VH-VL binders against q8ixk2r445to577. Designs and how they scored, part 111

Target 1, 133 residues: q8ixk2r445to577
Amino acid sequence: FFGMLQNKGLTDYCFDYNPPDENQIVGHQVILYLCHGMGQNQFFEYTSQKEIRYNTHQPEGCIAVEAGMDTLIMHLCEETAPENQKFILQEDGSLFHEQSKKCVQAARKESSDSFVPLLRDCTNSDHQKWFFK

## First folded at step 7 (VH-VL)

Design gg31 (framework fv_recaticimab)
Fold by ESMFold2-Fast, scan of step 7:
Structure gg31 (fold): chain C 133 residues (1-133), chain A 119 residues (1-119), chain B 112 residues (1-112)
Amino acid sequence: as target 1 above (133 residues)
Amino acid sequence: QVQLVQSGAEVKKPGASVKVSCKASGYTFTDYFMHWVRQAPGQGLEWMGYINPDTGYTKYHQNFKDRVTMTRDTSISTAYMELSRLRSDDTAVYYCARYKRGLSWFDPWGQGTTVTVSS
Amino acid sequence: DIVMSQSPSSLSASVGDRVTITCKSSQSLLYTSNQKDYLAWYQQKPGKSPKLLIYWASTRESGVPDRFSGSGSGTDFTLTISSLQPEDFATYYCQQYFSYPTFGQGTKLEIK
């Protein structure tokens, strides 16, 4: 699957990555933003290695969660995907981060009206359900 | 064996377009990005852009983005680079080169396609 | 763009000499998560396509003679050719792959 990764609960919001320097994509948080269709910033690929790749940069970025953290950040993709970069997209639309045993949820960013994807205990909430558009 | 075979030499007039092909064999075509690099006579290597053969996504260097189009046909494992509105200073050898998806160097390179722009 | 600078632009040497070519990047090419430097070295002979010699700054490509070695990390890199052979006279390029590809301007290795 590749395209815009949209939330079922926050129906108009998609995964978005807009690095401040296009020549360096590493280290910033993945956000949620209104789906806009011309989404270089919103174009992601789900791979057979269970990676979510940021398809608009060379080398490609891979979404990761560092141990003990709940934020999704951009790392460089590696030849063999490390465990912190693996997400299982389940049949019900849940994005399960196996290393942490948690699910990706659309959530409001603290101290703002912005939204971000965060790891949370798995529930049957529509805010934890995702699909490629 | 892993191999990139490019189309033959082209002679074009200023203002014309040229389309160079690069046929890949010996590996899974969609697992590697295909980059294009040119070299003017006696000069160094100049990166032009790449295509992700799986998704079709392209990224072009600023110097070429108004005139270059990169495409691919996955059914025949072939990448294409079309350069339009040719000028005499576009005379160069054009190379395709394989780049491992997400993180590596150029290997292999095609044999090169000489494009001469003259009138 | 990450800017790559090579030194010298040309170098004259004799067969059997030890030759060093340097390459500097405008920013670090070391990715700390995997401890790899995103730098490659290529050899180009007249009329031929470039040939990969070294990747990850110091890993020699299969089939490349052991007289070729790469060293350095971060922003400063060196290609060394010990006991230079006649077939080694060529132009050498460094290339970063930490971002969109950029090449050094090349170092032409000439017979003394």
Scores: ipSAE 0.353, ipTM 0.781, lowest interface PAE 3.3, mean pLDDT 88

Design gg32 (framework fv_recaticimab)
Fold by ESMFold2-Fast, scan of step 7:
Formats: structure tokens, C-alpha cells, sequence
Structure gg32 (fold): chain C 133 residues (1-133), chain A 119 residues (1-119), chain B 112 residues (1-112)
């Protein structure tokens, strides 16, 4: 699978990675932004190692969740995917983070209308359902 | 040179429909969303909606949703905006504008199409 | 919709003047995760289409004179023309792209 990773509940929003410094790909949070359908900063690949890869920049980035955190952060991809970078895209569209036993949910950041993907307890909410477009 | 060229001015009676065209050149037509923005005489800019030229997917502003239809023809790199059941307050200049690929601002803009609705 | 408010609605100025136009959004346009403000500025001359001046609140478009600058973050933004030239008399619009596009009502810059 590859493409724009779109949310079923927050219907017009996609995974988006646009770091403040394009020369430093790692360490910044993945956001949700209006789907533009043009790839680029919204183009991700789901790999056989259960990674969500960002190949628009070099070196390649892989989405990870750091221990004790609920935010999705861009890390460098490794030859063998570490557990914090593994997500199971289930048939119902749930994106399950194996290490934490939690699901990725489209959520508002704080009290603002900025949206981000966050780890939350798994529910059957459409805000936890994702698909490649 | 990246360019958007729109169809000529239209004069319509209330209740009629108008269809404005926007021909793109100098870039890959399917790589960029095409938006439509109008401007009534002496007024500001009002966003109407967009079309994804690759898929044909459209999103319309609530104020226009029941009267506007956006289409495209990829073989001639042309986008269309049709507005039905015209009222006198639909008198405006209608612009097509390219949403930059992944970047979210408008560049370039078409030259505009004046639509006058009068009896 | 995110509401964009500009002030003033019009102003009169002379060549060589420093001009400031303000734009306020009904909610923050800053994604703190990427530290970017989703705001653009356009110039429109009578009978012409708008022309992009600034994006990401402060990044000047290629070919735009350096007398134009954008500043601000979150909900409050400014467009500054450091030394007004005859060709700068126009209407200026801010536009948010944090969500579906909305524009300020415009600021008409008139010759004194």
C-alpha cells in the first residue's frame, strides 16, 4: 500500500509531514492536513515490515511512537524495523501500534482546530479508521 | 510558462445557467487542484470550491453546493465551472486558480470571466 | 469557516511611505508541530487577477520586491511595504489555508 493515508471519520484529512527544517527530517511530529491528492508531503508507504515510510525526503523517514508518548514522530528508518515503528493496518482500517497496544486516532491538538494523529485506546470509531488513497 | 486562460464574458438572465472554462498550459494538468473563486463588483474574494483534475473529485462551499458543478476534460487540460439558477447577486468576476501541489496557496490565477446577471 | 478580518479597509498613502496592513484570524493558523502559519498575501490591481506576494506568513514569492514583507503568527499577521512605490497602489488580501480557503475582506491602498 502507498498513497495518501486518509481518515474515515475526519473525512478530508490526511497524514502530512512538513517539518520546520526540510534539512532535518527527524524529530518532528506528523500532523493531519487537508488531503490534496498530490502525494509529496502526504505520500506514505506501508511496508511488509509494518512501517509507515516517508520517502519524499532522503534519508527515508519512518513514523515512530516514543516510549510513554502518544504522538507520532518521524525517525530514521532502520534495516530491521524496531517495535516502536510497527503499525498493523487491519482490514477494518484500524492502525494498531503493536508496542503500545493502542490505535492511531485523528484528534484535535489541545483546544485548537489543528489536527494530529495520536495513540488512543482502540475503539470502533471512524476517527481510528484509515485508508490509502 | 504556466498559464490559465478562461472563457469570455457572459450576460445571462435570472434563472439561467452559465458555464465558465479554464484551460491550463505549461504544467501537468492532473498534478494540481483547480479552485474557483469569485468576486462581486467592489467586493472581496469568495471561495466556491475545487476539483481534483486527476480523479474528478469535487468539494464545494456550502453556499454554492446546490447550484454549482465543477468538471474537467483531461484530454484538453480544461476545467469547467457551471452555476445554475442565476440571481442578480451572482454578478461577479469568476476566477480559476491553481492550488500549488502540496503547498496550499493559489498560483497562478486565470484572468477572470465576467458574468453579468440582469433582466 | 475560519473568519479573516483585515484592517484598515482602506488607507491613503504617499510614495515613499511605510505602509502596514493587518490581518486577524478567528482561530490560530499555526501548526505547532511544524511551526508553520498557513497564511498567504495577495495583491490585486483593478481589472486584474490577484498576484501571490507571500506564503507561510513570511516567505516572499520569487520575483516579489523585497520592500514587501510578512510577519506575525497564530492569529495576528501583518503585511508591510517599507517604501511605497507608484505600482503598489492596489487592494491587498490575506488568505488562510489552515482549512478550506477564506480571505480577508481586503485593504484598498489609495494614493494620497
Amino acid sequence: as target 1 above (133 residues)
Amino acid sequence: QVQLVQSGAEVKKPGASVKVSCKASGYTFTDYFMHWVRQAPGQGLEWMGYINPDTGYTKYHQNFKDRVTMTRDTSISTAYMELSRLRSDDTAVYYCARYTRGLSWFDPWGQGTTVTVSS
Amino acid sequence: DIVMSQSPSSLSASVGDRVTITCKSSQSLLYTSNQKDYLAWYQQKPGKSPKLLIYWASTRESGVPDRFSGSGSGTDFTLTISSLQPEDFATYYCQQYFSYPTFGQGTKLEIK
Scores: ipSAE 0.061, ipTM 0.716, lowest interface PAE 6.0, mean pLDDT 88

Design gg33 (framework fv_recaticimab)
Fold by ESMFold2-Fast, scan of step 7:
Structure gg33 (fold): chain C 133 residues (1-133), chain A 119 residues (1-119), chain B 112 residues (1-112)
Amino acid sequence: as target 1 above (133 residues)
Amino acid sequence: QVQLVQSGAEVKKPGASVKVSCKASGYTFTDYFMHWVRQAPGQGLEWMGYINPDTGYTKYHQNFKDRVTMTRDTSISTAYMELSRLRSDDTAVYYCARYHRYLSWFDPWGQGTTVTVSS
Amino acid sequence: DIVMSQSPSSLSASVGDRVTITCKSSQSLLYTSNQKDYLAWYQQKPGKSPKLLIYWASTRESGVPDRFSGSGSGTDFTLTISSLQPEDFATYYCQQYFSYPTFGQGTKLEIK
């Protein structure tokens, strides 16, 4: 699968990665932003290895969650995907991070109205349901 | 060259409907969202909503959602904004505007369509 | 909705002057994760559609003269014209795209 990874609950919002420097793609948080239909910074590939790849820029990035954290960060893809870069896209649309046993949820940070994907306890909320468009 | 060309000025009576067109050229029409923004005389810019021309999905600002309908015709690369039950305070210049590249700033803008609502 | 406030509402200046227009948002427009401010500036001349000048608070659009610059972060932003030219007399608007678009009320730049 590939395309824009859109949220079912926040129907207008898609995974978005807009790093400060296009030549330095690592270390920054993936955000949610209004879906614009243009691909590019909202274009992701879900691979058979359970990776969410950002391959709009070179080198390719892979979404990861560091141990003990809840934020989705862009890292360089590894030849063999480490556990922190593996997400299971389930038939109900949930995006399950096996290492943490948590699901990706569209959420606001406490002190901000910015929307970001965060790891949260799994629920049947539409804010935890994702699909490629 | 990318451009948006809007329909001509309209004069309507209160209670009528107006339908403004916006014809796109110079790019793939279905790849870019089309937004509508209006400007009352001497006032600032007010966002009304958008349409995804590929899917037909629309999102309207709360202030307009009971009176506005946005549609498109992909065969002629044209977007439409219809505003019903017109009031005198709907007198404004109505603009269509495209997403600029990947992000939600507007470029280009159409030239604007003046809608005057008077008895 | 995010409320955008501009000041001043109007400003008189002479060719060659440095002018500064300010824009304040009711909440932060900074995504701390990507360090980007979701703020654009437009120029509108009488009878014309708005023209994009600046996006990401400080990135100048192609073809826009370098006398235009944007600065600021979070809730407070400025547009500066370093040496005003005759063609710069217009109304200027800030716009946030942190959420659904909202605009400042505009700053009209007039000849002194």
Scores: ipSAE 0.035, ipTM 0.675, lowest interface PAE 6.8, mean pLDDT 86

Design gg34 (framework fv_recaticimab)
Fold by ESMFold2-Fast, scan of step 7:
Structure gg34 (fold): chain C 133 residues (1-133), chain A 119 residues (1-119), chain B 112 residues (1-112)
Amino acid sequence: as target 1 above (133 residues)
Amino acid sequence: QVQLVQSGAEVKKPGASVKVSCKASGYTFTDYFMHWVRQAPGQGLEWMGYINPDTGYTKYHQNFKDRVTMTRDTSISTAYMELSRLRSDDTAVYYCARYHRGKSWFDPWGQGTTVTVSS
Amino acid sequence: DIVMSQSPSSLSASVGDRVTITCKSSQSLLYTSNQKDYLAWYQQKPGKSPKLLIYWASTRESGVPDRFSGSGSGTDFTLTISSLQPEDFATYYCQQYFSYPTFGQGTKLEIK
């Protein structure tokens, strides 16, 4: 699947990655921002290796969660996806991070009015349900 | 057998446009990005940009973004690079090169297309 | 852009010689998550397209003779040809793929 990855509960928001340095995309947090329909920073691909790729950069970025963390950050994609980059997009729309056994949830960023995707215990909340537009 | 075969040499006047083709064979065209790299006479290699043949997404180096257009035709496994408003310093050999997602190096390269811009 | 600098710009050598070419990057090419250096080496003969020799700084491409070796990490990299053959006289380029591709200016290896 290709497109904007939109939240069912936080209905106007999509995955967004806006690296502060275009020459270095690694290490910054994936955010949620109002869906603009233009692709660009909001265009992602879900691959057969269970990766969420940011392919508007070279080399491609792959969303990852580092051990002990709950934030989604941008890593470089590899020929064989490491475990921290694998997400199962389930039939109900939940996005399950295999390594941590947790689900991606739309959440308010601590100490701000901004929204980010975070790992949380899996629930049936619409804030944990995602779809490609 | 993986091959990239490019169109023949071109001679252009300043201000004209040139369109170079790169025909892929021996692999699934949409599984690899296609990059374009040029080399002026006696000079090094200069990256111009790439296209994702599956989606049509393109990214150009800032030095070329106002004059270059990269396209593809998936029905004939061919990528194109068009450079407009040619200057004499655009005289170069233009290469297409295959880029594997996840590996990130160039293999193979096309044989090159010589573009000469002169009055 | 990540700037790549090679040295020397040219060198003369004889068949059987050991030659060393160096490449420096303006920032580290080591990706700490996988401990790989995002650096490749290419060989280009006159009138021909570049040919991949080495990737991940030190992994030799299939079919490339074992006299070619790559070493180094971070910002400093070396290509070594241990016993120079007549077909090795060419221009060699390093290339980073940690970001948008950039190349060194090339090292021309000439017959002495």
Scores: ipSAE 0.498, ipTM 0.840, lowest interface PAE 2.5, mean pLDDT 90

Design gg35 (framework fv_recaticimab)
Fold by ESMFold2-Fast, scan of step 7:
Structure gg35 (fold): chain C 133 residues (1-133), chain A 119 residues (1-119), chain B 112 residues (1-112)
Amino acid sequence: as target 1 above (133 residues)
Amino acid sequence: QVQLVQSGAEVKKPGASVKVSCKASGYTFTDYFMHWVRQAPGQGLEWMGYINPDTGYTKYHQNFKDRVTMTRDTSISTAYMELSRLRSDDTAVYYCARYHRGYSWFDPWGQGTTVTVSS
Amino acid sequence: DIVMSQSPSSLSASVGDRVTITCKSSQSLLYTSNQKDYLAWYQQKPGKSPKLLIYWASTRESGVPDRFSGSGSGTDFTLTISSLQPEDFATYYCQQYFSYPTFGQGTKLEIK
């Protein structure tokens, strides 16, 4: 699977990575932005190692969740995927983070109209359902 | 050299439809979304919608969704915008514009196509 | 829709003047996760298509003279021309891309 990672509930929004400084590709939060399908910032690859790779940068970026956090951040990919970088894309479209046992949900910031993917307890909400377009 | 070249001026009667073309060159046509923006005489810029040339997916502003159709032909790197049931207040210059890095700032713009709707 | 309001609607200035155009959005254009303001500025000369000047509120497009600068964050933005030149006669537009694009109504700059 590769392409835009789009939300079923928030249908106009896709995974997007646009760090504050283009020279610092790691350590910043993954956001949700209007789906446009443009290569670099919305192009992700789901790998056989259960990684979500940001496929247009060298060195390669992989989405991770740090222990105790609920935000998705960009880390460097490793030869063997560490547990904090493993996501199971299930048949129902849920994106399950193995290490935390939580699901990725499209969420709104409390005082803002901006959207971000966050780890939440798994539910049957369409805001937790994702697909590659 | 990245360039967008649009079709020539059109004069239409109320109730007709118009189809404007936008031919892209100097870049990979399917790598960038194509937006359409219009400008009535002496007025500001009004966004109409976009097409993803790779997939054919379209998104239209709701003021236009009942009358506009955006398509593309990847074999000739050309995008099209068709507006139906024309009214006199559709008289405007219609622009195609590519957006940069996948975000909706526009660069480059086509030269514009003047559409005049008169009886 | 996010509403963009520009002021003034028009102004007349002399060569060498410092000119400031203001743009206000009906909601914040700042993504707090990446600290970027989703705001661009365009210049449109009579009979021509708009030309990109500034993106991310303050980043100047390649080839744009350094007398043009953008500033502001959240809901309040400004475009400044530090020393007006004859070729700067144009209408200027702000545009948000936090959601589907909307433009300010434009500021017409008449140079004497």
Scores: ipSAE 0.101, ipTM 0.737, lowest interface PAE 5.2, mean pLDDT 87

Design gg36 (framework fv_recaticimab)
Fold by ESMFold2-Fast, scan of step 7:
Structure gg36 (fold): chain C 133 residues (1-133), chain A 119 residues (1-119), chain B 112 residues (1-112)
Amino acid sequence: as target 1 above (133 residues)
Amino acid sequence: QVQLVQSGAEVKKPGASVKVSCKASGYTFTDYFMHWVRQAPGQGLEWMGYINPDTGYTKYHQNFKDRVTMTRDTSISTAYMELSRLRSDDTAVYYCARYHRGLYWFDPWGQGTTVTVSS
Amino acid sequence: DIVMSQSPSSLSASVGDRVTITCKSSQSLLYTSNQKDYLAWYQQKPGKSPKLLIYWASTRESGVPDRFSGSGSGTDFTLTISSLQPEDFATYYCQQYFSYPTFGQGTKLEIK
């Protein structure tokens, strides 16, 4: 699967990666932003190795979650995907982070009105359901 | 050369409709959203909505939902904005403007189409 | 909708002056996760379409003179022209793209 990764509950929003420095593509949080359908910063690929790849620019980035954290951050992809970069996209649309046993949820960041994908306990909420468009 | 060329000025009676065209050249038409922004005399810029030329998906501002229709023809790289049930306060310059891919500002803008609504 | 407010509505200045225009948003335009403010500035000369000057609050568009600079974060933003030139007399607009686009009401820069 590839395309814009859109939320079922927060229907206007897609995974989006806009790092502070366009020359430093890794190390920053993935956000949710209005789906534009133009690819680029919202274009992701779900691979057979359970990676979510940002392949708009080289080198390719892979979404990861660091131990003890709940935010999705961009890391460099590795030849063998490490466990913190593996997400199971289930038939119901849930995106399960296997290492942490948690699901990716569209959530509002406290102290601001920005939306971000965060790891939360798995529920049957539409805010935890994702699909490629 | 990236260019947006709009149709000519229109004079309409209250209650009529107007359809403005915006012809794109110098880039892949389906790769950029086309936004419509108007500017009434003495007022600032007012966003009306956009169309995704690839899919035909549209999003309209609440103030225009009842009266605006945005369409496109990919075979001639042209976007259209039709505004119905015109009132005198719809007198404005109407611009098409390109959404800069994933970066969310407008560049370039069309030259504008003056629409005058008078009896 | 996010409301954008500019001040002043008009400003008289002379060539060589330092000019500042402010823009305030009804909510923060900052994504704290990427440290980007979703704010742009445009220049519009009479009878012409708007021209992009600045995006991401402080990044100058290619070809825009370095006398133009943007600053600020969150809800308070400033456009500065360090040494006003004759071609700079125009109306300036801020625009947010944190959500669906909204513009400030504009600041008209007039010759003194």
Scores: ipSAE 0.213, ipTM 0.771, lowest interface PAE 4.4, mean pLDDT 88

Design gg37 (framework fv_recaticimab)
Fold by ESMFold2-Fast, scan of step 7:
Formats: C-alpha cells, sequence, structure tokens
Structure gg37 (fold): chain C 133 residues (1-133), chain A 119 residues (1-119), chain B 112 residues (1-112)
C-alpha cells in the first residue's frame, strides 16, 4: 500500500510530515492535516516489514515511537525494521505499534486546535481506524 | 550468489519504446529497492529512478518522468524499465542496481543492457 | 539535485604510485543525527558495470584491497590508492546518497 493515510473518525485528516529542512528530515513529529493542502508531504508507503515510509524527501524516513513516548516521530529507515518502527495495519483499520502494544489514535494536540497521531490503549474507536486513499 | 541478470542488447528506431528486464537471484527480491542508472558512450553515470519491489512505488528523475515506467513481477523476481519515445541521445548502457533500504549504496549492479537508437 | 564535482577528469600514473582523487558536493553529506557521511566510491573497468569500493565515505567493502582508502567529511572527500597495481587502471566515480543519487563526472586513471 501507498498513498494518503486517512483517519476514519477524523474523516478529512491525513498523516502529514512537513520537515522544516528537507536535508534534516528526522527527529520531528508526524502531524495530521486536512487531506488536500500539501501534496507530497502526505504520501506514505506501508511495507511488508510493517514500516510507514516517507520517501518525499531524502534521506528516506520511517515513522517510529521511542520507548516510553506516545508521539510518532520520523527516524531513518533501516535495512531491517527495528521494533519501534513496526506498525501492524489490521483488517479493521487499527494501526498497532508492536513495541508499545498500543494503537495509533487521531488526537487533538494539547492546548491547540491542531491534531496529531498518538499512541493510546487500543479501543474500537473510529479515531483509531486508518486507511490508504 | 547475489546476482542481477539483464536482458540482451536492443536496437531501436527513434520514436520507439524499449523495455529492459533485470532478474534478481540470491536474495529476497522485495527487501531491496531496484534502481536504474544509464551511461551514454564515453560519459558518466546518470540516475533514472527506482522501484520499491515490495510496494510497487516508483520515483523517477525529472528528466525521465514523462517517458519512463518502472514495474516489477515479484513471482519471478524481475524488475522492468520501459523508456518510450526514444531519441538518438538515449543510446546508452542501462544498468539495474540493488539499493539497500537502510544502507543506500549500489551493490550489486546488473551487467548492463546496451540500447542503440539509430535511424 | 546535489551536484558532485570530481577532479581531476583524468590522471596518468605508473604502477607503484600513490594517487588521490577528490570529490566535492554542493552541500554537506554529513547527517548530524547519525554522524555519517552519505558518500560512496565506485570503480568501473571498460565494458564492465561499476563495482562498489567504499561506503560511508571511509568504510571499505568486503574484498576490496586495503590500498584503497576513503577520507573526508561534509563537502570534501578523497579516494586514495596507496600503491597502484595494473588492475587499478579504471574510471572512478563518487556518489552521494544523502538525497536522490547523483554521481561525480568520473576520473579516468590512465597508464603513464
Amino acid sequence: as target 1 above (133 residues)
Amino acid sequence: QVQLVQSGAEVKKPGASVKVSCKASGYTFTDYFMHWVRQAPGQGLEWMGYINPDTGYTKYHQNFKDRVTMTRDTSISTAYMELSRLRSDDTAVYYCARYHRGLKWFDPWGQGTTVTVSS
Amino acid sequence: DIVMSQSPSSLSASVGDRVTITCKSSQSLLYTSNQKDYLAWYQQKPGKSPKLLIYWASTRESGVPDRFSGSGSGTDFTLTISSLQPEDFATYYCQQYFSYPTFGQGTKLEIK
């Protein structure tokens, strides 16, 4: 799969990564944004290694969550995906993060009107359901 | 052990299309990107684009994006590069090369396919 | 595109000589998050495909003789052959992989 990764509950919002410097793409947080505004910054690949890859800018990035954290950040892709970069996209649309055993949820950024994907306990919520478009 | 074997030389007329194949063996085909690089006679190396055999995603260099199509067939571990509307300056040796997903250099390279475009 | 500039375009040398080839990038190839330079060197003999010699600017590929060494960081890189052998007469290319791949124009190493 590849395309825009859209939320079922927050229906007009997609995964979005817009690094401020195209030559230093790692270390910044993945956000959610309206699914029509920014072109290639919303384009991701889901691989058989369970990675969510961002290939719009180089070097190529893979979404990761560091131990003890709940935010999705961009890391460098590795030859073999480490545990913190593995997400299982399930039949029901849940995006399960293997290392933390939590699910990716569309959530409002604290003290802000903006939205971000965060790790939360897995529920049946549509805010935890994702699909490629 | 790890090997990329390309299809044979082609002679084409201007305006025709050419499709070059690259068969991989000795590794898991879907674990590595496949890039295409060409070399005109007496000239240097020019990157054309790549395909991720796992997802089918392609990225083409701006100079080729309107004429090149890269595909793959995972059942036979083969990548393809098709270049259309050929010009005389497309005469070159075309290489496929394996690209490590996290370790981004070319190894191995195919043996090359010579494409000659002449009237 | 990141522009890679090699010098010289050609070099004449004798067996046993020490030769150096330089490669300059239009922007830094050092990635600060992992402290690695995204630069490789290839050797190409007439009628053959390129062969990887060095990656990460200074790491020799398995099976490459130790007379080949890479050095440099950021924008300035050097390939050194400490004592030329007859089989080393070839064209050498640097390649950046910080962004979409680009190559230097090549350095042809010729017999003097």
Scores: ipSAE 0.239, ipTM 0.781, lowest interface PAE 4.6, mean pLDDT 88

